# VH-VL binders against Stonin-1 (STON1), part 11

Target 1, 134 residues: Stonin-1 (STON1), of Homo sapiens (Human) (q9y6q2r275to408)
Amino acid sequence: GWSFMLRIPEKKNMMSSRQWGPIFLKVLPGGILQMYYEQGLEKPFKEIQLDPYCRLSEPKVENFSVAGKIHTVKIEHVSYTEKRKYHSKTEVVHEPDIEQMLKLGSTSYHDFLDFLTTVEEELMKLPAVSKPKK
Short names: E, the ipSAE of ESMFold2; O, the ipSAE of OpenDDE; V2, 0.75 times the mean of E and O plus 0.25 times the DockQ between their complexes.

## First folded at step 5 (VH-VL)

Design e22 (framework fv_ebrasodebart; at its last look DockQ between E and O 0.04; V2 from the best seeds 0.00; counts 0 for: pae O 9.2 > 2, placed apart)
Fold by ESMFold2, look of step 6:
Structure e22 (fold): chain C 134 residues (1-134), chain A 120 residues (1-120), chain B 108 residues (1-108)
Amino acid sequence: as target 1 above (134 residues)
Amino acid sequence: QIQLVQSGAEVKKPGASVKVSCKASGYTFTSYGISWVRQAPGQGLEWMGWISAYNGNTNYAQKLQGRVTMTTDTSTSTAYMELRSLRSDDTAVYYCARDLYEWGSYFDYWGQGTLVTVSS
Amino acid sequence: QAVLTQPPSVSVSPGQTASITCSGDALPKQYAYWYQQKPGQSPVLVMYKDSERPSGIPERFSASNSGNTATLTISGTQAMDEADYYCQSADSSGTYVVFGGGTKLTVL
């Protein structure tokens, strides 16, 4: 597990919620993301089950303090709405919706990359859901 | 066990300032925030503001903006609230409470309270 | 300016169900939390995140948040439940913490 930063408060207005709070972060087999207020607690305060439509955003580097930098990434959920073409039973158009689930960061580049790699590996292991392509 | 222990009661004159301390124990101080809440005699609870023990970021109630300063000393696991330009209607019990840093969150552990009396 | 409105008092007989309401425009968008305060004591968290109960709080305490109203419910009310009860939430943006005015629960 890793010491990370969570973007908190998690408000609808992102400008008013540009504060970071320390967390302890674990990724379990099966794509289970656990978030603890501190290391050594028995239960996470938040647990997220990743699914095949989850993805990592492009990483960024942001100001953390007057002298510090933080590596950041978002976990996003992509959903698709199927709509049929006029009079076609086999032709479907997928319209993606992208929702931010979490924004995370670390001042340790090594821990940041280790987290990204771990999440990508777990995402690759999740069952793929194929849409009909007839 | 988790505890928040506050400094003792104070008597102040109008125009003075007061600084109340809140010493935390039994948990990792820098992993949480501290909120300050006051209660005038016979009245309800009033949130004053919040400070992160991690980085010192603050947010103050609008009514108190410009009169209140919240700080922490991580080496002693202590939070401080200073209220300036005291008036008689600042007479209250002042509480510190542990905040789980999700703003709009809850206060799971409270200090015992500090009575501040402002009188001439 | 966010406001949470509670009735000033509620009276109930022992063994009956007490309900304390908390109304505010921010409640559809923000969690509600509940605190019990006995005379001369610090507040104690009794319900959080609308309907969750902390460890050590009796199961007769429950809560909900629907529409503009949060409700604390105490089933089988006991004499020891006599206290002031405060709801707490935030303004619509989640920037400022707001408390209700408090409700004195009397168990006769």
Scores: ipSAE 0.033, ipTM 0.679, lowest interface PAE 7.7, mean pLDDT 85
Fold by OpenDDE, look of step 6:
Structure e22 (fold): chain C 134 residues (1-134), chain A 120 residues (1-120), chain B 108 residues (1-108)
Amino acid sequence: as target 1 above (134 residues)
Amino acid sequence: QIQLVQSGAEVKKPGASVKVSCKASGYTFTSYGISWVRQAPGQGLEWMGWISAYNGNTNYAQKLQGRVTMTTDTSTSTAYMELRSLRSDDTAVYYCARDLYEWGSYFDYWGQGTLVTVSS
Amino acid sequence: QAVLTQPPSVSVSPGQTASITCSGDALPKQYAYWYQQKPGQSPVLVMYKDSERPSGIPERFSASNSGNTATLTISGTQAMDEADYYCQSADSSGTYVVFGGGTKLTVL
């Protein structure tokens, strides 16, 4: 596991009201993400089962208050919604709908990279999904 | 009022090391980072890495990993960049710059530059 | 390995509008920054966060980011604007800073 920062609240509402909170993060086989308030606790305060529609956002470096820089990544859930074209009664398109599940940060690039790699590996082990065909 | 003042020019032999200093003034040193950027003669800007003056965290360019070390002295508001195992292609003007990172790094104040010449 | 591509040179007559492009695959996801460098001088930040102008920079300087291309625009170009201009961003991960190759702006 790794010490990370979690953006709180987890879902983005008003950006100005979000804060970073320290957590301990574990990734278990099968794509299970466990978050603890502190390292060494027996129970996670949150557990997320990643699914094949989960993706990591593009990593970024952001301002971490006066404490320096923080490496950030979002865990996102990608779905597709069918929408009718504006001037067509029959033609439909599928647009991606990206939902942010949580935003994580680390001041350790090594830990950050290790986490990304671990999550990607777990995601790749999940069953593949295909796009619907006509 | 904000200033970054760098140490003087250096002449080094291949294989030697150089340590350039950058003294910051006019702002809260520990509230920002310092990035180092070099420019070979007649060439473009090359980012070398950054250091947080708050916590000392560093991030170096991949090509310089293992060969560069950045440090800060908060008591003197001075940043240092050491480059080891110098080569002729390390000949360049080396800049320190105040690193802002609201969304990625960018540099609003620069030192005057330090010429480092590597020649046999 | 991330690369920002700039034209090597751009020439304009006084009073004309100069446009300097910067292309890179990471630009849709990373902010672009622009620096002006005159001979024998340190770079000066002229634009930040794609399109924001620092205090002290003339209003004739503007910038935009569309797709994979960031553009620095200098309207009513003056002789004093002759310089090298560098775009700067980050790699796709946002970890490593990347500079463009630079563009020499000549005011004819």
Scores: ipSAE 0.012, ipTM 0.630, lowest interface PAE 9.2, mean pLDDT 89
Fold by ESMFold2-Fast, scan of step 5:
Structure e22 (fold): chain C 134 residues (1-134), chain A 120 residues (1-120), chain B 108 residues (1-108)
Amino acid sequence: as target 1 above (134 residues)
Amino acid sequence: QIQLVQSGAEVKKPGASVKVSCKASGYTFTSYGISWVRQAPGQGLEWMGWISAYNGNTNYAQKLQGRVTMTTDTSTSTAYMELRSLRSDDTAVYYCARDLYEWGSYFDYWGQGTLVTVSS
Amino acid sequence: QAVLTQPPSVSVSPGQTASITCSGDALPKQYAYWYQQKPGQSPVLVMYKDSERPSGIPERFSASNSGNTATLTISGTQAMDEADYYCQSADSSGTYVVFGGGTKLTVL
């Protein structure tokens, strides 16, 4: 299946009035997320490979004056970077680096939940790897 | 067979308004935006603004704010651009273009252009 | 108001490489796009998202966007490539679409 969602542009400051637009998504086995301008097209315009460090953010309800209430969620990639502690050459800290990969929304609660469930199920099926330390 | 077909040439007096149409075919109209771009004789391209065929949201160039209105009719897959209080320096070919606004704005299909001449 | 600066003209001999530059302060943060326009015709998209080529555009067209300069490169330039070329991006805020002034490519 196809999931009908709303997306924001990849670059955060691009055309605020364009920030929400229609998008069609497929979640494929192996954690592949494909994005299409229209349902039924052969080729996605963007394909994202999810890995075990990807997560869904806490869902929110946001109000946009044109669109009204939109259920929103972010797909984030979490990694941990060893960084030099300030003023230290021997002490290191492990800091989380959170990259926002995609922000999606929907005006339909049911469609929103179906999409989140599908993404979570595919994330669970990804190959076991060492989880980053919190 | 994706096509944008624009209305015909217009001759207007200063102070008048013009409304150019752009009929889309061969794709799902509401999946893309429409941008309007004009070109004065012998000059470069100038962006006028954008409209979402999905929700009707617009964003207009600063220079044209207050004089331009963009609309869509989803039942006929047609976009419209109305420019008011015409001046001689509004003489230009006006293009509509399909806007793939997901990656930022860019234009993969263009209408044939509509020449609008403003003269006394 | 943001500005994208292109040279007004570039001349090359047939078979040589043409290079057209587009400079602007927003280019480090915004995508660049390129259009070809022949006299009396609508613009045609030749490159998008900095470096991607649409289906149907010859492989001799390539592009890049590095620092504050985007570049369109045409290898083995042919007479049919003679046209005006426009770069396009957005202002630094991402609010407005901006076109470069255009470059006339002449194949001598």
Scores: ipSAE 0.473, ipTM 0.797, lowest interface PAE 2.4, mean pLDDT 86
ESMFold2 (binder alone), look of step 6: mean pLDDT 92; pTM 0.948

Design e23 (framework fv_ebrasodebart)
Fold by ESMFold2-Fast, scan of step 5:
Structure e23 (fold): chain C 134 residues (1-134), chain A 119 residues (1-119), chain B 108 residues (1-108)
Amino acid sequence: as target 1 above (134 residues)
Amino acid sequence: QIQLVQSGAEVKKPGASVKVSCKASGYTFTSYGISWVRQAPGQGLEWMGWISAYNGNTNYAQKLQGRVTMTTDTSTSTAYMELRSLRSDDTAVYYCARDYYEGSGFDYWGQGTLVTVSS
Amino acid sequence: QAVLTQPPSVSVSPGQTASITCSGDALPKQYAYWYQQKPGQSPVLVMYKDSERPSGIPERFSASNSGNTATLTISGTQAMDEADYYCQSADSSGTYVVFGGGTKLTVL
């Protein structure tokens, strides 16, 4: 099915204020997330392949001037990067590098929870991965 | 199915006020704004203003500032546009339109409400 | 004082390409949108964000926005395309919506 969510859209003028706007989403088997401007369109304007390193951030409730109260969540990709310690030429630590792939919102708590549940279910079906040892 | 359904035609005398309604269905009302656009007989489209269904924030065309008020009722998914101190040149078809989230672009329109101002 | 200028009328023969222009100072920075209006009907969005086409709009409709001029192009123009066409954008700040004066397309 379709999920009705919000996203801050692209603007032609980079100096314009940005507003939250509606998008229609499909979560497909195998961790595929498709975004549509309208329900029933054949081609998404954006397609994201989730992998086992993707996660949902902690859900928040945020207030915006035009959109009002919005439940928000980020879809993040977590990778691990070796970084050298300050006083060592050879000693390294593995630190998480978190990249925001998408920030989504909803004015409907019910629709928001349904979407999060659908995404989490598909993420759990992806092959398990081992985190780097520290 | 997304629809905007407007109230019926009105006939008013100069100096009166008119309040047009626009009932939305088929989408999350609070996720969009509603723009009001009018069209005098045989003339072009004129933007009157926009209201956010999220928090009721409005932005009115400079020419109409002080004569127009836009409101929403989220419990009925209805937007309203009230125009005061009517003149004969306010005779027009008044449209509500769903305002696309980038602040411009109207993807669904009401059927229009003819307001005739005559003495 | 934002203004969008369209020609008042354009005439084409059936099967020919119609081009309707829309000129304004904000167009390099703001998206252009196009609406079709037939007599007694509400406007219909035919192009959005300069060059994108809504679902249900025939592929013969296309648009561009370059410099200070947005252009709606209808290839293989049909009698059913006869209508008034309005461009729409915003002022330079993106605060106020601005419509062009409209172009009557005649297919003869």
Scores: ipSAE 0.013, ipTM 0.569, lowest interface PAE 8.3, mean pLDDT 83

Design e24 (framework fv_ebrasodebart)
Fold by ESMFold2-Fast, scan of step 5:
Structure e24 (fold): chain C 134 residues (1-134), chain A 118 residues (1-118), chain B 108 residues (1-108)
Amino acid sequence: as target 1 above (134 residues)
Amino acid sequence: QIQLVQSGAEVKKPGASVKVSCKASGYTFTSYGISWVRQAPGQGLEWMGWISAYNGNTNYAQKLQGRVTMTTDTSTSTAYMELRSLRSDDTAVYYCARDEYYGSFDYWGQGTLVTVSS
Amino acid sequence: QAVLTQPPSVSVSPGQTASITCSGDALPKQYAYWYQQKPGQSPVLVMYKDSERPSGIPERFSASNSGNTATLTISGTQAMDEADYYCQSADSSGTYVVFGGGTKLTVL
């Protein structure tokens, strides 16, 4: 597990150096993410089951007033919808529909990298289904 | 257009408390934080803490925890900083500054001189 | 406590380049900011997020942050640049704001 930060949803036009809330993260076998308010608690406040269509966004380094430089990543769920090509009666394309599930951050590069690696490894172990191509 | 206007100078005895105000204008008050920074005569800048005008969340410098309280009044777009149990080494000019989302203090009040003397 | 170290003073002649350094262990991970303060006045933000310049600050002001050292550079220094300069960053955890001790720039 790792001490991390969960992006706190903000109202329109709100800005704050404390928009991130501290959490403790665990990744369990089978692609289960558990979030705790702090390390050592028995019960997580949130548990997410990842499926084969989940992905990690490209990592970024973002800036916040008091927290400084934070390594951030989004966990996204990707699905595809079929749409007709503009002005075509027979040609179709599949467009990705991307839903952000959560946004996580860490000030520790080593913890961040370890988390990304662990999540990717667990995603690869989920049911034998080909991942959408980039 | 954007201004932070602070209350006037104060003279206090050791052990007293002081409460400095900072009235904001020219921007949406609840969209930014306010940091407080002090400067003793002839000395450098020292950060005291920060408050969100949106939700009232605070973060105080470790040295001042237990002695400082920061508050806001959104109806008047005013931030306050109260420092208790004053000591002679609390004599300083106290500044409020708008805390840009990225940690930049882009607009500053004019400063409030607080003198702590017996 | 986290510390940002600046030289206490720097002197240059008009038209010369002034360089003010700021050293600290958190600087590889945390952004650096720079403020100018003239006697009896409030500080003015002159550089933010390591190398960005606020609107209204002359192009002769530039800055960088590499390794454990942030640097403020003033090219073609003018008499009006004479002031105290403070760097600012955060502690290694990003929890607390930290100021450097300040550098007095004299233009003579």
Scores: ipSAE 0.000, ipTM 0.514, lowest interface PAE 16.3, mean pLDDT 81

Design e26 (framework fv_ebrasodebart)
Fold by ESMFold2-Fast, scan of step 5:
Structure e26 (fold): chain C 134 residues (1-134), chain A 119 residues (1-119), chain B 108 residues (1-108)
Amino acid sequence: as target 1 above (134 residues)
Amino acid sequence: QIQLVQSGAEVKKPGASVKVSCKASGYTFTSYGISWVRQAPGQGLEWMGWISAYNGNTNYAQKLQGRVTMTTDTSTSTAYMELRSLRSDDTAVYYCARESYWEGYFDYWGQGTLVTVSS
Amino acid sequence: QAVLTQPPSVSVSPGQTASITCSGDALPKQYAYWYQQKPGQSPVLVMYKDSERPSGIPERFSASNSGNTATLTISGTQAMDEADYYCQSADSSGTYVVFGGGTKLTVL
């Protein structure tokens, strides 16, 4: 696993200048992402089962007032809503619906790349499903 | 066992500086922040500021800006709070407290350090 | 700048329900926290994130945050609950931690 940072949920946060909290992060076989408050704890405070519609956003390097410079990425879940095109009885359009599940960061470039590679490898191993058009 | 142990009481003259230490044990020091809170005799709690043990970033109360400095030494799991240009109204018990990034509360507190400022 | 206003004192009889209020303009947007402090001791967290109770804190402690007022409620108040109680939140921007002035709870 890796020492990472988790973007603190913005819903009614007590201290907005403290935007990032350190976590210990694991990716388990079967696309399971586990987050711990610190390394060595037996139980994660959050566990996420990834599915084939999960994706990693484009990685960035960002500067934050409290956290400093970190490599960041979002884990997103993508779905598509099919609806009729205006003035058509048969033509449909797919509207993307993107849910941000997590925003993660690391000050270690090597750990960051290792994490991205591990997540992509686990996503590829998940049961095959037809992918929606982008 | 989780514990925060602070340095002992200090007596200072007006204009002097004081540096209080807070040694953490029983948890991963860099996984939590440290807030400093003071309490004048018979008065309420006053937040002084916060430091990230992860990267050393600080945020100080506006009233103390320019007089307070907070630091950490991760090799010894110790947080420090230095207050300069002491006045008699800085006489207080000074607490360090562990602050959870995710819960936003102060869950473990040091025993307090009495700083007395008198001529 | 931000201020949290608490009554300076509240008195209850043993077994009665005590209610301690904390008012401030930031409370609709920011979480409230509550601490108990007995003479000569460090504060102890009794409630967090408006209404959550830490492990080890008796069920008779509860809290809420509605509008610009947070409330700590102690049902079946016992002599051991006699203490100063402080609310904590943040300024409207969430940048600075703010404590209320404290409430002395007397159980007679």
Scores: ipSAE 0.061, ipTM 0.686, lowest interface PAE 6.3, mean pLDDT 85

Design f20 (from f01 with heavy chain L100Y Y101W D102E E103G Y104S S105T G106Y; framework fv_firastotug)
Fold by ESMFold2-Fast, scan of step 5:
Parts: structure tokens; C-alpha cells; sequence
Structure f20 (fold): chain C 134 residues (1-134), chain A 121 residues (1-121), chain B 108 residues (1-108)
């Protein structure tokens, strides 16, 4: 596993959108992502089962006023929505609907690269599932 | 703007116990930061005592772990420090502080005013 | 635990002087995770420098920090009347967090 940072979800209006919280991050065989508040805990506070429609966003290097340079990536899930063309009774289009699941960061390029590689390898091993629709 | 106000200090006899409070305003203690207690004996330097993370995970100074308990009440936006088996050496001003963390930097960006604990007969 | 030793423990200086305070760690401080604080009598400490060399918001440019590994320095390039205070270093490279014993900067 890796010491990483998770963008803290906003629970209430006026909470800082710039907050990052330390986590310990594991990727298990079968595409399971586990997040712990710290290394050595028995129970993860969040566990996510990835499916083949999950993807990593384009990695970025972002600058923050205090932390400086952080390597960031989003884990996204792609689903598809059927939309009827405006002013058409019968024509439809299928548009991807991209949901951000997590935003993760690391100050360590080595750990960041190792994490990305591990996730991509696990995603490639996942069995086919039906295309998700909303 | 983050404000921290400590209370609960005062005179206590050796062997006694105290519970200190730190009321936070302008920020939620349940959001993403560590929060610490630090003390300073009269004429002496600063000594870190304990830290709590938003998850409830706690960390303690090794020399004091058996006599301290750090806790919080999210509904009251308040941190607590329980002191047990007090000795004269525990006489100090007790501060609460926010451990600012973004990336891997942990330093104290906001401090309370402090509350004095005096241990004497 | 990482022990921090400051030198000198106290110094006397005049307005306009260059003041240098050293902080030595008993073992290497990871990633230069070291901060400096200023404390005036009866007040809580105030953050000056973090990550060894980054100046905190609102801190005058006369304050600067440097160093890595086991040796760190705080410099005040031209001492002002409001700078007479006690200064502390603090490491956050490993738990438990530890502070130096402090350096008192007094009027000559």
C-alpha cells in the first residue's frame, strides 16, 4: 500500500474545497480499493469495488498554496444515458455520463506512478460486465 | 476564520484529575484536519501531548500516554483532554491547536489562548 | 523520538541586527518537515516558517528559514522592536512531534 491523500468530501456549505486528508491506500486483487485513515488499521473506512467502466483521469500536477506540488488523479465511473434529440420524436443519442468517485493525490511521484500502474493492471483483469445505463 | 478557546484549567491537588475543553468556531473539527494538545510549563518550552484525526484515530506522547485521553464531540465542535494522576510537573498552560495538513506538512496554524493548570497541595 | 536542540538558548541584540538561530536534530528530519514559531510573553505561539524555508502568510520577508537533514536555521535579517520574543523549532517528520527548547531574543 501507499500513503496518499484524499480530497475531503464537503458535508456542509462553506467547508474548504481545498482540503486534503491523509489516508493509507491499498489495491487488492479483483479491483478492490481500500482506504484507511492510517496505516496499520484493521478496518478501512471506505472500500470500493471497481468495474471495467471505471477509469483513471489524466494525471495532473496541481499547485496548492500550502502543500505545493501534488500529483493528482480522479477515479471516474462511466455510465450512459439515452437522450431523445430535441424536436425529434424517434431519434436518440447515447451520451457518456461521467461520475467522479474519488480524487486522490500524492507528493511522491514514485508512489503515484506505482499506484496508477497497479490500478490499470487490476482494471485489465476484471471480467466483462454490461454497459451501465442511467 | 478559525478560533479556538480552551477552558477547564485551575488548581488541582496531586493525584487528581482534570478535563480540559477546546471550543472551535469558524471551522468543523470533523473535517480533514488533525487537532492537538500542547502544553508549556512556566518558563519552559513547548511539549506536544496528543493528536486526534477526524476519523477518531489518536496519537500520544510516549511519556504521558497512560495519563492522557484525547477525545472530541463533533456535535459541540469541541475537543477534550482528560488528565489523570496529576503531578506538580504537570503544571502548565495547555493549548489546543489545529494541525494544518495538505500534502505531507503538519504544523500548527491556529492556536487557542491557553488555559492554566496548577498542580499543588 | 527526534530531539531538537536550539543554539543559542538566549541572545541579546539591537534593532537592525542580523539574528541567526540554529536547530539541530538528533536524527534526520524527513523531507525537511520543520517549522519555526514566535512566542511573545503571555501569548500563544505564532507560525513563522514551515517546510524549513516557506514563509507563512503575513510574515515579513526579514524572516527566512533554511536547512535540511539535521541542521536548520532561522534568520532575521534586520531585527525590529516587535521581534524580541522566544523562537521555537518543531519537527513533524516523525511521531511524536517534538519542539526545540526555545531561543530567547532579548534587548541589549
Amino acid sequence: as target 1 above (134 residues)
Amino acid sequence: EVQLVESGGGLVQPGGSLRLSCAASGYSISSGYYWSWIRQAPGKGLEWLARIYHSGSTYYSTSLKSRLTISRDNSKNTLYLQLNSLRAEDTAVYYCARDYWEGSTYYFDYWGQGTLVTVSS
Amino acid sequence: DIQLTQSPSSLSASVGDRVTITCRASQSVSSSYLAWYQQKPGKAPKLLIYDASSRATGIPSRFSGSGSGTDFTLTISSLQPEDFATYYCQQYGSSPLTFGQGTKVEIK
Scores: ipSAE 0.000, ipTM 0.473, lowest interface PAE 16.4, mean pLDDT 79

Design f21 (framework fv_firastotug)
Fold by ESMFold2-Fast, scan of step 5:
Structure f21 (fold): chain C 134 residues (1-134), chain A 119 residues (1-119), chain B 108 residues (1-108)
Amino acid sequence: as target 1 above (134 residues)
Amino acid sequence: EVQLVESGGGLVQPGGSLRLSCAASGYSISSGYYWSWIRQAPGKGLEWLARIYHSGSTYYSTSLKSRLTISRDNSKNTLYLQLNSLRAEDTAVYYCARSEYWESYFDYWGQGTLVTVSS
Amino acid sequence: DIQLTQSPSSLSASVGDRVTITCRASQSVSSSYLAWYQQKPGKAPKLLIYDASSRATGIPSRFSGSGSGTDFTLTISSLQPEDFATYYCQQYGSSPLTFGQGTKVEIK
């Protein structure tokens, strides 16, 4: 697997001046993400199993008053709900339902790109589905 | 039927910039597939340059990422590669290629467009 | 980065011969995520094998792939006239994606 030093957002009302707290994240074969509050801990505080309906959102560069410049991305789970068109018995539309699973960031552009590349490659290795579907 | 047609090659000057296009037909570039740019210098092997995912996320060869930008226009179903600070070593045939949603190998390739960097 | 080294760099063969091309990785390729391509002069590469051993659609049964870890092999069991070409391996077990230097299969 790969390991990364990343950040996750802190809640604004927690009496903390930090907007983004550091974490240690492992990307394991089979699309498993494990997050630790610091390197060297035995047990992750969060473990996520990615499935073929997961995606990375469009990366952003965001500026925060305390944390400064952070490269951010979301891991999203996408499903589609099939509904009939208003006027039709047979015509259907597919509407995306997007759930944010995780928001991650990094102050390091290079580490951020390495992370994105690693996650996308692991997503590509998961068993195929032709379209995300609810 | 999936077709990829590259364009924008030709003779360019050292130090200049290059913008290549890849027009896709038979499938939407915004759904279910991953798209890459790959080049091949005359008489040499293949070199992967950049990849764009269905989500819009972009990834680059570590040796070239400061000079490369991959992008897309979903309304035109077209992929782009911008290469800056051109040198003679960038002379190559440039291919765009598709990967299936769950695989990172290339099942469809364009015919390639030749870029010659010379004064 | 995973470096792929093919051997031989070139070979001469006759129609009907069994041809074996090897691809050695500088570090283990996870899940045998390795593909093989055929390229003829002036043309784009054509996918032959993916996931080390799976034959792509429309590819003749004389082409087979095997291997795992760092050592991979492409075999052509009975070489045909249309098989004279350059062959490339490619790994997708880790980023960046990398190709071997190629093996040219020439008429003896």
Scores: ipSAE 0.000, ipTM 0.490, lowest interface PAE 15.8, mean pLDDT 80

Design f22 (framework fv_firastotug)
Fold by ESMFold2-Fast, scan of step 5:
Structure f22 (fold): chain C 134 residues (1-134), chain A 119 residues (1-119), chain B 108 residues (1-108)
Amino acid sequence: as target 1 above (134 residues)
Amino acid sequence: EVQLVESGGGLVQPGGSLRLSCAASGYSISSGYYWSWIRQAPGKGLEWLARIYHSGSTYYSTSLKSRLTISRDNSKNTLYLQLNSLRAEDTAVYYCARYEWDTSGFDYWGQGTLVTVSS
Amino acid sequence: DIQLTQSPSSLSASVGDRVTITCRASQSVSSDYLAWYQQKPGKAPKLLIYDASSRATGIPSRFSGSGSGTDFTLTISSLQPEDFATYYCQQYDSSPYTFGQGTKVEIK
């Protein structure tokens, strides 16, 4: 596992550094992501089962006023729904709907890359399923 | 408004045990990130002793682990510290302090309770 | 464990003075996980600065923090009578959390 940071939901007048909380992060076989408040704890405070429609966003390098340079990535869930075109009375199209699940960061480039690689490998091992429908 | 009130200090004999309490008001002790016990010997600096997370998981100072137990009673909204095999060097003011996810520090402290270990 | 060493251990100052206190870590502190506390005689510590440079709620603008890695500074730009106290740095990057030995700011 890895010492990482979890983006905390933004609060009014909150400084940038207060939006990032330290966590210890593990990825288990079968696409299970576990978050711990601290390394060495026996129980995670959050456990997420990834499915084949989860993806990693394009990695970014962001600069925060107090935390400095952080490598960031989002874990997103992609679903497809049948939608009627705005200007069409009869046509239907399928468009992706993207939900941001988590935003994670690390000051360590090595840990960041290792995490991305591990998540991508686990996602590839998940069984194929039908795309979600409306 | 958050208030923490410690109690249970006083004069204790070497080799004895003590149980300190920290009563919280203005928030639930089962919420937040974690709570700690921190002590300060006369004329000395601050020493972190133990913490308990919202999940119930505990963490201890390695030098004191065998003598310390941190616990809580959510129904009473109270944090406890049990210290066994007391020594003269355990004489200190004992504080409880709150750490919240969004504050990144010990933002609320109790007033402290003095423990004196003397024969 | 990360050891924090404060300099000076004590200083004498007058109202209106600029006071600077330093905190040096034995290992690099990541993400500026360093806080500063003020403690007055007979009282509990009070959080002044967190994340090396962020001022806690209700703390006057004369208090500022700076630094990163192993070197951190607390500055009081114009010392007031209520600022005579002991100041502590604390790291929360790695367990066990550790405090500096303290810097006593006394009236000259």
Scores: ipSAE 0.007, ipTM 0.503, lowest interface PAE 14.0, mean pLDDT 79

